# Ledger of designs, part 5: VH-VL binders against Rho GTPase-activating protein gacHH (gacHH)

Target 1, 179 residues: Rho GTPase-activating protein gacHH (gacHH), of Dictyostelium discoideum (Social amoeba) (q86l99r1233to1411)
Amino acid sequence: SNKESLPFRRDVIEKVINHLRENSLDTEGIFRLSGNMESVRGIVKSFAHGEPNLSFEVHNISNALKHYLRSLDPPLIPYEFFLMLLDARKNEDAETIRNIFWKIPSDNRVVLTLLVDLMVKISENSNVNKMNSKNLSIVFGPTILKPRTPTLDRMALMTETQLQCGIIQTFIEDFHYIF

## First folded at step 18 (VH-VL)

Design q04 (from k05 with heavy chain N35H G66D, light chain A34N)
Fold by ESMFold2, look of step 20:
Structure q04 (fold): chain C 179 residues (1-179), chain A 117 residues (1-117), chain B 107 residues (1-107)
Amino acid sequence: as target 1 above (179 residues)
Amino acid sequence: EVQLVESGGDLVQPGGSLRLSCAASGFTFSTYWMHWVRQAPGKGLEWVSFISDDSSVIYYADSVKDRFTISRDNAKKSLYLQMTSLRAEDTAVYYCARDKWEAFDIWGQGTLVTVSS
Amino acid sequence: EIVMTQSPATLSVSPGERATLSCRASQSVKSDLNWYQQKPGQAPRRLIYDASTRATGIPARFSGSGSGTEFTLTISSLQSEDFAIYYCQQWYDWPPTFGGGTKVEIK
């Protein structure tokens, strides 16, 4: 595979999420509006080296986190959980989703909990920041939950995308039950 | 001025193909999610397709999902709809629309697609 | 798919009078409901979003209310430019769906 990938650095992700929790809850369009791509690339490099540079405008930080998470291989939710979560979402089975979450490796669970808690906080302030659970699910669905081998079947891809976004929306809306 | 301008509507026979374009100006196109919406003559509005800003999330109405392909070119500030296997029921004015987290806030004027023999 | 039902299909109203348009969702869409105005030969225009918030530049005579499954658009003292078709639309869940429209016409 010639795809660029970056190392999973729990400590870096925690710092970035905490920074965003303190600085982004009132920011309109957080995670959805773009940053400056040159700045974003530099910030992502600082994440990979374990020394996150957070002295940038908040949209550049949120975009860097999004890009960093998208570049992880394996993704934040490891590949082996993909089909199980999609099936549980298809059946609208939050209990099974919770059971699957607790089987995810502990470092990934900690980061996922912090990330979804941030999304809950953002969505609770959506009257100000304009980012409800549906908008956040579109941003984060393909970012942290993806198949090892993407399908080329357009109908299957649409179904997978719907379910991927649905899992993230369930995480946000049922946070206190699942996490 | 924020504008969306559609083009490419034409008269085509059933089974034919057509490519619609939507040119954006006056805003940062690459940061917005986009839609196609259509309206058959004398009928209401029907959502057709969605594409996220980086094309990572794409969605189609069931009526078109195996025949239409949405795409975008952020460098050219352009949205596209490739239509194939056209049917009489695809006859409509096709609008491109800008998604804002609250609603479809900017619409083009539309381009007419007529499918008949 | 969430079905949006508008009533009445046609509403005849005299200028200066009040119009009340109804929109019902087949399941709760919370407050994620929008209203659009469309005049003949023109693209739709956004009027109301988030059930009750007027879009920038929309006159105060337009007001929206409701949540869950039942929503209302009220146009108080109707102006000549207000005779049009009005659509409600939900963007709570996939796919986005529109109501069938209410035509507001001169009595």
Scores: ipSAE 0.513, ipTM 0.817, lowest interface PAE 2.3, mean pLDDT 90
Fold by ESMFold2, fold request of step 19:
Structure q04 (fold): chain C 179 residues (1-179), chain A 117 residues (1-117), chain B 107 residues (1-107)
Amino acid sequence: as target 1 above (179 residues)
Amino acid sequence: EVQLVESGGDLVQPGGSLRLSCAASGFTFSTYWMHWVRQAPGKGLEWVSFISDDSSVIYYADSVKDRFTISRDNAKKSLYLQMTSLRAEDTAVYYCARDKWEAFDIWGQGTLVTVSS
Amino acid sequence: EIVMTQSPATLSVSPGERATLSCRASQSVKSDLNWYQQKPGQAPRRLIYDASTRATGIPARFSGSGSGTEFTLTISSLQSEDFAIYYCQQWYDWPPTFGGGTKVEIK
């Protein structure tokens, strides 16, 4: 990739998620509608410096979080967990998904818990914000769950992407069991 | 005016290839998820393929998954369907459709693909 | 995949009368059920989404109801422009699927 990766900053992500919990639950299309590109770039830069600037319209903040999470290397769910989560999802095995989640490093687990809790709250208000668990899984599946080495096989990529989205949907729908 | 315009439908022989295009206007194409849906003459609607706004999620109907490739160019506000190994049963009007809240709120007028020897 | 079954296949109705179209899912789709209208030679148009929400610009005579596995589209006073084929569609789960359609024709 020619894109520069960004470091994992737990404290930044927590602040951004908490801001969105307070300001986004009634926002139509949150995480799916675009932000102002210039604003989004400035916000992402502030995340990278560890001093998140959240004085922007909420779609700019949500878009910046999405971009930041996409740019993490290693990703929010470390690479080592990718194949085992996909296998557990393929077998429809929520108990194994839960067991794998609790093996994830604690800083990543805390952030993931906060992020999925936000998604649960958004999905519970989907009559207003239009973002149900399936919509959120499409937004976040490939964003936070990535393979170490992307496959070049088109059919394998499609299957992996479906499973990635399925895992996020399971996290949202079975939140209290898994988390 | 929000509009989708398909093009590239043609008469092709079995085993042939064809590329369909869908030009979008009047909305921010890069933020919308898109679909292809087809309809054989005299038959019902059949979903074909899906692509998310940044192309990170792609999905195909089982009937086409080994032969068709969906793609998009957000800078050109265009959606594509590359079809290969075409069969007689692929004969249909092909629509591009905009996804809005899990429903297809905007459809193009369609482009006819005919696969016949 | 979730199979959508529409009934009847054809519904003959006099102008001004009520038409009731049924759609059944092979498993629960909660409220993730959409309705489309298609006239001959035209693209489909969206009528109803989320089972009961009328799309912008759709006349009030169209209404949707139901949840889970059983859904209905009601046209309360059929107009000449309403004679068309109607499709239900779910996207609760992958892949999106359509019903086979109900043709509403003039009696």
Scores: ipSAE 0.515, ipTM 0.827, lowest interface PAE 2.5, mean pLDDT 90
Fold by ESMFold2, fold request of step 19:
Formats: sequence, structure tokens, C-alpha cells
Structure q04 (fold): chain C 179 residues (1-179), chain A 117 residues (1-117), chain B 107 residues (1-107)
Amino acid sequence: as target 1 above (179 residues)
Amino acid sequence: EVQLVESGGDLVQPGGSLRLSCAASGFTFSTYWMHWVRQAPGKGLEWVSFISDDSSVIYYADSVKDRFTISRDNAKKSLYLQMTSLRAEDTAVYYCARDKWEAFDIWGQGTLVTVSS
Amino acid sequence: EIVMTQSPATLSVSPGERATLSCRASQSVKSDLNWYQQKPGQAPRRLIYDASTRATGIPARFSGSGSGTEFTLTISSLQSEDFAIYYCQQWYDWPPTFGGGTKVEIK
């Protein structure tokens, strides 16, 4: 049943992000600590079917969102933007990153804006929740920004991963400029 | 008791290879990010490598990035460092360390790697 | 990479005195600064994280302060077990980096 990728459901993701915005900002290790795997799997299925079940402890919900986003094909940031964003990050070019963001399809942009805004709010309270922009970038880098086909060269894979994390960190740290 | 135990340190010739292991116990290994840190004899600490809990994010110090490979086996609660093309400069005690909120809260006692002719 | 500079390299202190150790970063690391203690033949031990938060089990005589680029570790009344090497470390940005260490020794 989990052989195939999951459909993109903007309205579901918005509801989940809004729930987390209200309930996760004080939660230690949010998005990094584990949930109960059985609960997380069930919650992910509820997202995929368009009926998000949010009556769970907050770590189960955050892990479910993370797993759901990882299972999207195409990913939240569509494949055609992957190499452009990585190149702009390599050159430390936030203006080009902003320009690329605004080319992303509008439904994806809205969800990405809500998700990164949540990450900004979490990172602003990192003295309590322990999740700064670097921690969040490690969690979300490979989750929402993925190549269509990963390179077989292990050094290139490592470099791509570093740049994926760097893009997310740039989104968080330069949120008001980019978004 | 939370514990990390390194093994696999040895005497090796320049250009040689070596695989270090780190066995974890007393905590849920699969949910923690892990590091390797080394210390040359009489010298300070140098970070070597990072791996996230699901291995999706891996990072290396520039001095080792094309010669070392970090990996983990969550079922065996083990962290690994595959080292190749070893140089005299790689001579050090190698520690595995658990990441907690960007600090290294638990360290092993280390394993000595000596690279010499 | 962010260079961490510790001073002094060696600090000679009598038991019961105050020791102050300095750590400077080449660029701001905000509060993402940690301190470790290492005794001879032992692995490092975490003392302070997030610049000023004492790790569990660390005595109150250890305190950390600072933000941005300048940080201090203070040992308010130095005990015999405190003679060791102390390292600061940042992971605000890749890669994590350590200072060169400050050896606190009896004299």
C-alpha cells in the first residue's frame, strides 16, 4: 500500500501546518524527535486521503507531515527547480534564490511559504524548542528539495545534500526577503 | 547507561585503509545524529564527519571529504567510518560522539589510528 | 569555516581561585557555543551548551557567558579536579569547529 508516492493535497498541508503553528512552538525537538511509528503511519494515510486526523501528540503530527512531504512525487519544490536552486546557493546568491522561488507554481509557493514561516517561528523560539535554522535545514533539506535522479557519484551526492540544507537555511534566515 | 564504544583503530601504512566502528547502547540510537571527532596526539579536537539519524544528511571536514565515508546501521546500533588513502596527518584518537542540540553530549573513549611507515 | 580562538593557551591557577577562559569566533555564532572539559587520557566532557546552559551534573562553579563573537567560561572556585584542558566549539554553521584549547594547570 505504501509502494507508490503520495498525492499533493494543498488544503491538507495547510491544515496540518496551521495546527503545528498553534501547538508546536514550545515543543523540544519538534520535527527532529521521533513519534510513534504506528501512529505516524496512520496519520500519513489520513493526509493522503484528504482527511487529516490531528488528534495526536504533537510529535506524531510533525513526523507525519515530514513523512508525507518526503513521499510526494513530485516533491514540494518541483524537480525542475533543483539544480537552479543548488547553483544559486553555491554562489551565495539570495536574489537569484528569491527569483527562482517566485517561479514555483502558486499552490506549491503557498504551502512552502506556510511551511517556512512555521520554521521561522520555531527557530525564533529555539532557546526553548532547541530547533534553530541549521537543525531545521538538516530535517527539511532532503525532505522538500530532491533531485529527479540522484547522482551515483558519492561525493556529488554529499555536495548536493549540503546545498539542499543550505537552501532551506537561506529560506529561514532570509524569509522576509525571499518570501 | 548511555555508552559509545569505538573499535578498529590500528597501525596502518600511508595509503592504506581502515574501518572504524562505534557501538551504541543505552539509548535509541536510530533517533540521534552522530559525529566523528579526532584528536592528534598532543593536539586539539578536530571535527571529522556527521550523519543524520536516517543517513539522509552526511557532511565531512574538507581534509577528509574524498577519503572517508561515514555510515550507520540503525538495526545494529552502530556507526562506521571507512577510511582510505590514509596519511600521516590522519594519525589521531578517533571519537564517536552523540549530537544533542548541536553539542556533543556523549563521547566514546576513542580508538587510536596510527599512520606510519 | 568559522575559526575559534581560545586564550590564554595555558592558565596557571591555585585551587580556590577564579579562572576565566576566553573564546573568540571569527564571525558571529550567536549563542551556538559549547564548552568541553578534557582530562588527561579521557574523552571530552560537555560542560556548557548554548553559551550559558550548564549540562546535567555540571557543578554550579562552572558558568558560561557571551554571544556573537566573544565568550567566556568562568570557574568561580577552582577545585583540584578542574585542572584539565577546556575547548570551546561552535556549530552555528558548517563545519563544527573547536578552539585550540586552554590548559588550566596548578601553580
Scores: ipSAE 0.550, ipTM 0.841, lowest interface PAE 2.2, mean pLDDT 91
Fold by OpenDDE, fold request of step 19:
Formats: C-alpha cells, structure tokens, sequence
Structure q04 (fold): chain C 179 residues (1-179), chain A 117 residues (1-117), chain B 107 residues (1-107)
C-alpha cells in the first residue's frame, strides 16, 4: 500500500519474537487485536533503527511486528518462492512445501522458523488466547507471503489469498515436518 | 449500544442483481472480521461470506462463489454484499454478523431477499 | 466441509424440566463449537462459544459441554422464554457450518 518498506533486521526480529514468546502466549487475541497506532508506529521506527522498544503492552509490540513484516520488500518469504508455494498448496503437497522452505535464504529461513514456532506455541494455547492456527494464518498469510506483481482479477486474488493463508496454516500445523 | 443494521433486501427476478448494506455502530468496526449469513424461509442458517478487518482475506460459500462479492468501507462503518445472477435458492433473510473468536457475537435483524419470477 | 448434525429435530419439554440437545460433527472440531438461540421473527443470539463458555448475559441454566465430535447443550430448567430453535456451529475449518437446528417446544 502507501507504506514505505523498512530494512530487514534479523537481530531485531529475533528479539521481538523472543519477547512475545515469553510475554504473549496467554494474551487474548494476540496479533489480531489492535494496539495504539501511535505507539505501534513508534515501535516500528525503533525496529528500523536496530533497537526494538519492548517497553510497551504486548498488543502494541505484536502489532508493530506485524506491520513491520508487512512493510518488508521483498517480503519475509521472497517473491521467487510465491508461485511455487501456492502451487504446492493447491496440490496439498506438504513435501514440496518443505523442499521449497529449505531453499529460502538462510536469514529469512531462520526468522520464518522463529516466527512460525511462535505461532505454534500461541496456537497450542488457543483455548486461552483464542488464536488458533486458522486465525493466525489469516493474520500472517498476506503479511509475509505476497506476489511481486499485484493480482488484478478479484476472483484470482481471492483464491491467491486463500492459498497464502493455507500455506501459513500448513507451516503451523506441520511445523515439525517442514522446519 | 453495539448494533448492526442490514438494508437493501428486495424482490428481484432470477438473473437479477442486488446490493445489500450493513451499517455498524457502537464499536470499532475497522478492527473486526465480518460475515454474511443467510436463512431461507423456514430453513436453517447458512454461512455466505467472510471478510477480514482490512479486506485482505475473503471467503465465500461454494453456493455463492463467483456470483456474490463481499466488501467493506471502514470509514463508513459499512459492510456490503453485491449479489449477481440471483437464483430462486438465494431467497433468504440475509444477516450481517460480527466475528469474535470464531463465533458470531452480534447479529443484525436481517434483510429479506426474494428471488422470484 | 464439516457436517454438523443436531438431534433431535424437535424436542418437546415441559416448563421446569431439563432439556438436552445434541450436536455431532463429521470430524473433530476440538472445542471450536458455538450454540445459538433463535426465536420466531428474530435474529440468532449467541449462547455458548468454545463449546462450554457461556456468553455475556446468558442465564446460568444454559450450559455447553463436549469436545471433538460430540457436543451437548443443556437447559437445566426450561423457562417460557427458552422455547426456540437452537443451532450449533463450527468454524474449526472452512467453511463455517451450522447444524440443522433443534426446535424446543412446549410439551
């Protein structure tokens, strides 16, 4: 959209994920409920500067991470893997998804692994935090996996988005097999 | 007070088009996922469509796919359902419903769509 | 899709008596099961979510139980305002699906 892309900072993302792992697993609606937008923007800026501000409430931090990831260009999952993953998802081919994952550049792969691991832990506590694998997939599908060129046809876009979400859901539900 | 109010229901001929609206009030509409659910006369409930808070994720029931279009205007706190190629079996009361933790916690009173020759 | 089956279709109960409604899923939905009440000419109202959590404002006589594929809605002592149709609903997987409903009527 109108958001400027931010630099990819593995070290910052890891710190943020670790913080959320320790402080957000029992938080209702984590990554889904909105934080204070002004706070979120400030936190995102701190990410860009290389020192994450983690002194805020977890909804603000989680939303900041989400917005930061969304702003990445290329996305966390690089563009070259987009169509291959979608095709694999269409065919319900978890093995191919696994193989594609391991071809992702190392820094991206490490961050993706940490992020999905966090999602797994959150989903395991969904009875408390209300964020199961489906909900998380809706949040992160179009956030970290997107095409280089926008899809114009509305039906094609819908199908594409559903596949994006499905891939993230597969990452969560088949984590130990894929990662 | 949290409220959803549907409008736009009418009598239309088969093959016709109709646009439904849902006006939200009493809550931060832009942060909620929304659904359309319909109920044919004397029948049960049927899920129709889903749209995420920022419209990035959309789902349709197979029965309405390629014919219906869900959309939202968060600035106007409104949800829409554009229906095309309407069929007799689309006759129903259409409800707007707010999603909260995979349950529909708030419902409108519904608007009646009748498709008949 | 996950098929939700409710039984019985109609349940005749006297005021003050216990009503037990069943909902079965064709596959496990874990605890992602909701119950709704619908009275004639009205929109559905959420009663129970997460299989057993009573929604805000819902009387204590309503309770939900179960997990996986078998669920139960219980009305401990039926009141006059409780005669209605009750629907179960899952959103464990796409698409969200409803049961066919159970009509609770006066015996």
Amino acid sequence: as target 1 above (179 residues)
Amino acid sequence: EVQLVESGGDLVQPGGSLRLSCAASGFTFSTYWMHWVRQAPGKGLEWVSFISDDSSVIYYADSVKDRFTISRDNAKKSLYLQMTSLRAEDTAVYYCARDKWEAFDIWGQGTLVTVSS
Amino acid sequence: EIVMTQSPATLSVSPGERATLSCRASQSVKSDLNWYQQKPGQAPRRLIYDASTRATGIPARFSGSGSGTEFTLTISSLQSEDFAIYYCQQWYDWPPTFGGGTKVEIK
Scores: ipSAE 0.766, ipTM 0.916, lowest interface PAE 0.8, mean pLDDT 95

Design q04 (from k05 with heavy chain N35H G66D, light chain A34N)
Fold by OpenDDE, look of step 18:
Structure q04 (fold): chain C 179 residues (1-179), chain A 117 residues (1-117), chain B 107 residues (1-107)
Amino acid sequence: as target 1 above (179 residues)
Amino acid sequence: EVQLVESGGDLVQPGGSLRLSCAASGFTFSTYWMHWVRQAPGKGLEWVSFISDDSSVIYYADSVKDRFTISRDNAKKSLYLQMTSLRAEDTAVYYCARDKWEAFDIWGQGTLVTVSS
Amino acid sequence: EIVMTQSPATLSVSPGERATLSCRASQSVKSDLNWYQQKPGQAPRRLIYDASTRATGIPARFSGSGSGTEFTLTISSLQSEDFAIYYCQQWYDWPPTFGGGTKVEIK
């Protein structure tokens, strides 16, 4: 990607997640429906500067968080854990996934825990907000879990993406076991 | 008016290739997940493929995996299905469908693909 | 994959009568169950989503019920335009799957 990476700011992410936890659980299509792009860019910029602008409606804020996370390099889940997680998912090995998670650097792990916790809360209200664990996994799979080197094989890429989503879905559905 | 219009259906020989198109109008195409669904003559409906709004996530039915490629051009408000190594069992009317909360709320009229020697 | 089974395959009903269509899932799909109507030569049309929510423009005589593995589509008073094939569909889990359909025909 030619997009500029943004600095990882744990404190900012935590504030944003807390805001979304309080204000977005009943929002239809949270994280999935698009916000205003100009607003989203501005909010993302505020993240990068260390003071999140949370004065916008939740679609703008949630999209800003999504875009911010997507722009991280390394991603929220560091590259070295990518293949291990995918392999664990292939084998439907929740224990291994758990073990891998706890090897993630502490700041990343804390943020990941907060993020997935938010997803869990959102998914629990999916009858209202229409964002179940599957949908959330589609949104966040390729957002926070990425390979260091993208594959050029389209079939491999498709399989990879499905596994990415699967890992996130596992995080949500087995949250209490993993985290 | 919200509308999907498929095109590209044709008669092809086994092993051949074909590209289907779906033109969307009347809604913000770029924000919707899209699907292809097919229906063999006189048979039921079969899901074929899924693509997310930004194409970051794609799924295929096992029956078409490795042979079909779904793609989209949000600027052109178009959905595509590139089919290769076509088989007789791929003969069907192919529908593009808009995804709204795990339901296909908008369907195209369909385009017929016939695979026959 | 989750297998959707519809019954009966064919349902013969007289105009004005009640039609009850069944859809069973091989495992729980919670409420992620949709119903579609398809008339000859036409594309499917969404009738019900989320197991029981009637789609916009769908007559009140159509209703969906159920959760988990057992679902029902009910047409309270069959009209002439209701003779068609009806499909249930789940998207609780990948892949989305359809039932085999129930053909509602005139008795």
Scores: ipSAE 0.802, ipTM 0.922, lowest interface PAE 0.7, mean pLDDT 95
Fold by ESMFold2, fold request of step 19:
Structure q04 (fold): chain C 179 residues (1-179), chain A 117 residues (1-117), chain B 107 residues (1-107)
Amino acid sequence: as target 1 above (179 residues)
Amino acid sequence: EVQLVESGGDLVQPGGSLRLSCAASGFTFSTYWMHWVRQAPGKGLEWVSFISDDSSVIYYADSVKDRFTISRDNAKKSLYLQMTSLRAEDTAVYYCARDKWEAFDIWGQGTLVTVSS
Amino acid sequence: EIVMTQSPATLSVSPGERATLSCRASQSVKSDLNWYQQKPGQAPRRLIYDASTRATGIPARFSGSGSGTEFTLTISSLQSEDFAIYYCQQWYDWPPTFGGGTKVEIK
């Protein structure tokens, strides 16, 4: 429920992603099932302070990462890339998406690569964990790619959200080409 | 007991509007993705719309986009379908369905919408 | 949009016999294929998900198989309550789509 914006901390996100890579690939519903809200809130606070506490059940960690990423301002993919990526996705242009990705600032690009690699590994094990690229795109689409100012037009907002999800799905499915 | 109960189906004229409701009980509604699925009398199943647990992701079938609006109220454990500009081809039993791993594991009993006259 | 084609449209089977229902996708859906049972005047009921995983409470006589574009639902020894319409459904890609159904009826 706490909606304050949080600072980007590459070192924290990297530690959390590495923990999840080691502990979540066989976990049913990872990133989609809920955790304990009080635990999740405390873990997010530890991420924000640069001292991640990972001594929790894995669903609490994955939910905390999701909420931390949603709380970043600017988001993981900086605002100036939003419209370019949406347009490239609308045209189904993976080459342009790749070109835009490589223009993202280095620290953000490293974290994004680690995050999408985690999503690829999870999706490759979806027979066990039930999280394919479409599921993960629904979870992460609005999480890491946001407009600077949201539109007031209901249909435009839904179209933008669908394109956000599509970009994440493209990242996962074309990982080896884009990254 | 896990249940979904639809309501709001009615007889309406073409161009009319209806709001369907789906009341959930016996599970933590706010953590589930939800769908509407419809079935014209004597016909097969047709997916209509999707909404994620926090409403951040919404999709519609092409046949209903721009005319139907899905929404949810997690505090009331309720799913909604606002229908406008109704046509004869929208005549169907409308089901709400709970998403579990891209399959619909729990269905309501449906509510009949008839667009005629 | 992925088109799901079920065959046969109607399958006449005697109680105690094996019923085999076919579902074909217009493109690969990997294993993201589900089966539902629907009796007249009732809501659909989930039988099988992920192509072959039986839902909780579904009798062992129901089994699913296949991957890619070709899928099969088998009822190994048909019982009186199994006369219904069966639908396959994919959600590998948007939108989710259903097959036209196979009606299983008494021979």
Scores: ipSAE 0.516, ipTM 0.826, lowest interface PAE 2.4, mean pLDDT 90
Fold by OpenDDE, look of step 20:
Structure q04 (fold): chain C 179 residues (1-179), chain A 117 residues (1-117), chain B 107 residues (1-107)
Amino acid sequence: as target 1 above (179 residues)
Amino acid sequence: EVQLVESGGDLVQPGGSLRLSCAASGFTFSTYWMHWVRQAPGKGLEWVSFISDDSSVIYYADSVKDRFTISRDNAKKSLYLQMTSLRAEDTAVYYCARDKWEAFDIWGQGTLVTVSS
Amino acid sequence: EIVMTQSPATLSVSPGERATLSCRASQSVKSDLNWYQQKPGQAPRRLIYDASTRATGIPARFSGSGSGTEFTLTISSLQSEDFAIYYCQQWYDWPPTFGGGTKVEIK
């Protein structure tokens, strides 16, 4: 993506996550269904300025968070952890994933914890909001866990994507063990 | 009316290639995850491939992995399946299906792919 | 992958009678189970999703029940248009998998 990266704002992310925790747990398709793109762009801009605009419908806010996270460089999970996590996922090694998580820089780790906690809460209400751990992992896998250098081989890329999703799914399903 | 219409099915030789298309209408295509599902003659249903709304996530059945490529054009409201290295066992009616909360709620009528020498 | 097993393969039922179709999963799929109906020469049609929720437009005589590894589709009073093949499908884990189908035919 050629989109401009935005600054990492822990305080803003926390406010947005708290808002979503309070207002989105029963929202069908939260993070999955698209909002109004113009509104989403405006909200994302507000994140960059340090004052999140939370007056919009929850799909717009959730999509804004998703797009904001996607635009981060480095990503929420720094590049140096990408291959290690993928390898751990290939080996179905939750312990290694846990160990890697705790090596992540503190600000990133805190935000990641808050984000996955939100995902856990959403998934627990999946009978209503239809967003189980699998669906959430599809939404957030490529969003917060990225390679520094894109994979050129299409099949390798697809495998990586599946592993990205799998890692997020592990974060959600084994939250209390990992975090 | 919500509708999916497949096209591109044909008779091809083993090792050949074929591209299937699925045209969507009556709904906001860009917001839905999509699938391909196939059915060999006289047999049951087999999931083939998945693609997310923005194409960021793709899954394949092991039987078609490395040979098939799923893609979409949201502007054209179209789903595609590029098939290569086709085998006799790929002979089937291919359906595009809309994903709505882990269920295929809308199906096309399917397009027949026959792989035979 | 999760293996879905349907029984019986063929079910002969008279019009007006109750039809009971079984679907078994090789491991728990919780309630992530769907039922589809397919008539000859037609695409499948969704009947039930989330194990027990009837899809829009589906007659009340169709009902789904079960959780975990055992599921049932029930047609309370079989109508002439209900003779078809019925498939169960799990979406608990990748890949999504279908049962082999149950053919409901006229007795």
Scores: ipSAE 0.760, ipTM 0.913, lowest interface PAE 0.8, mean pLDDT 95
Fold by OpenDDE, fold request of step 19:
Structure q04 (fold): chain C 179 residues (1-179), chain A 117 residues (1-117), chain B 107 residues (1-107)
Amino acid sequence: as target 1 above (179 residues)
Amino acid sequence: EVQLVESGGDLVQPGGSLRLSCAASGFTFSTYWMHWVRQAPGKGLEWVSFISDDSSVIYYADSVKDRFTISRDNAKKSLYLQMTSLRAEDTAVYYCARDKWEAFDIWGQGTLVTVSS
Amino acid sequence: EIVMTQSPATLSVSPGERATLSCRASQSVKSDLNWYQQKPGQAPRRLIYDASTRATGIPARFSGSGSGTEFTLTISSLQSEDFAIYYCQQWYDWPPTFGGGTKVEIK
């Protein structure tokens, strides 16, 4: 789409994740329910400038993080790992997924670990916040794991997206094994 | 009032195509995941397709894969189901359903699709 | 896919009596289980979600219980408007699946 690429800011992401860890675990629909778009844009802008504005309610902040991650180029999980991860998921091979994860560049790996850790904590409280591993994987699958070249075939794209979500679900459900 | 209204159901021949529409009102459509569910005459309920709020994630039942296409226009508050290569077993009332925490909390009244020679 | 099995297929009950409907999953769905009511010529209506939470506007006589693979919908005192088909449904895993339904009819 018409999304501008924003700079990768590990320090900002960590601050935002920490904030969400402390303030959003009981929030129904966290990362799924929409916030105020104007507020979200403003928060995302603050990310780019290096000082996250965390004075907003958690839906605005969580949506800002989601939007920010989606706008990264390359994505949080670099392009070179995309096909390998998809193939591993097709074969239900968690060991290979683990091995691939540990080949990811250190800054990306650290951020990914923090993000998935947050997802794990959210999913553990899914009885309250309604966001289990499946729901979170739907939200983040195509957000942080993308192909370098967009898939044009409709059915191929569907399969690809399902695998993307599946990989994120594996990250959440097998967190201690992979990370 | 929260409402879903399906349309487009018709009688078609096997191998034919048909496009269903679902018009949403009374809620912020663009923030909800949506589903299609169908029910053959005198039979139970069968899930057909899923689409996320921004259309980034889509799922189909195995029975309709490669033949049906789900889509949405959030600006028009509309959900669609393009059906191709229709079969007799696709004959059913098709419901548009809103997803709320893995439950279908709002249903349309359905639109009847009949596939017959 | 997770297979949902409802029993009995048909339940004959007198007005004012207790109705107990069963739903079994082929594997655990934890509490991701919903119940729907459908009357002739109408769309399904959600009754229960998360196995035991009553939907808004649903009378107190409807209750859901269970977890894992065994679930129950109970109507404490059957009213005339309760004669319908009831479906259980899971979305713990893809694809979402429904039970075959239980028809509650007047005895």
Scores: ipSAE 0.782, ipTM 0.920, lowest interface PAE 0.8, mean pLDDT 95

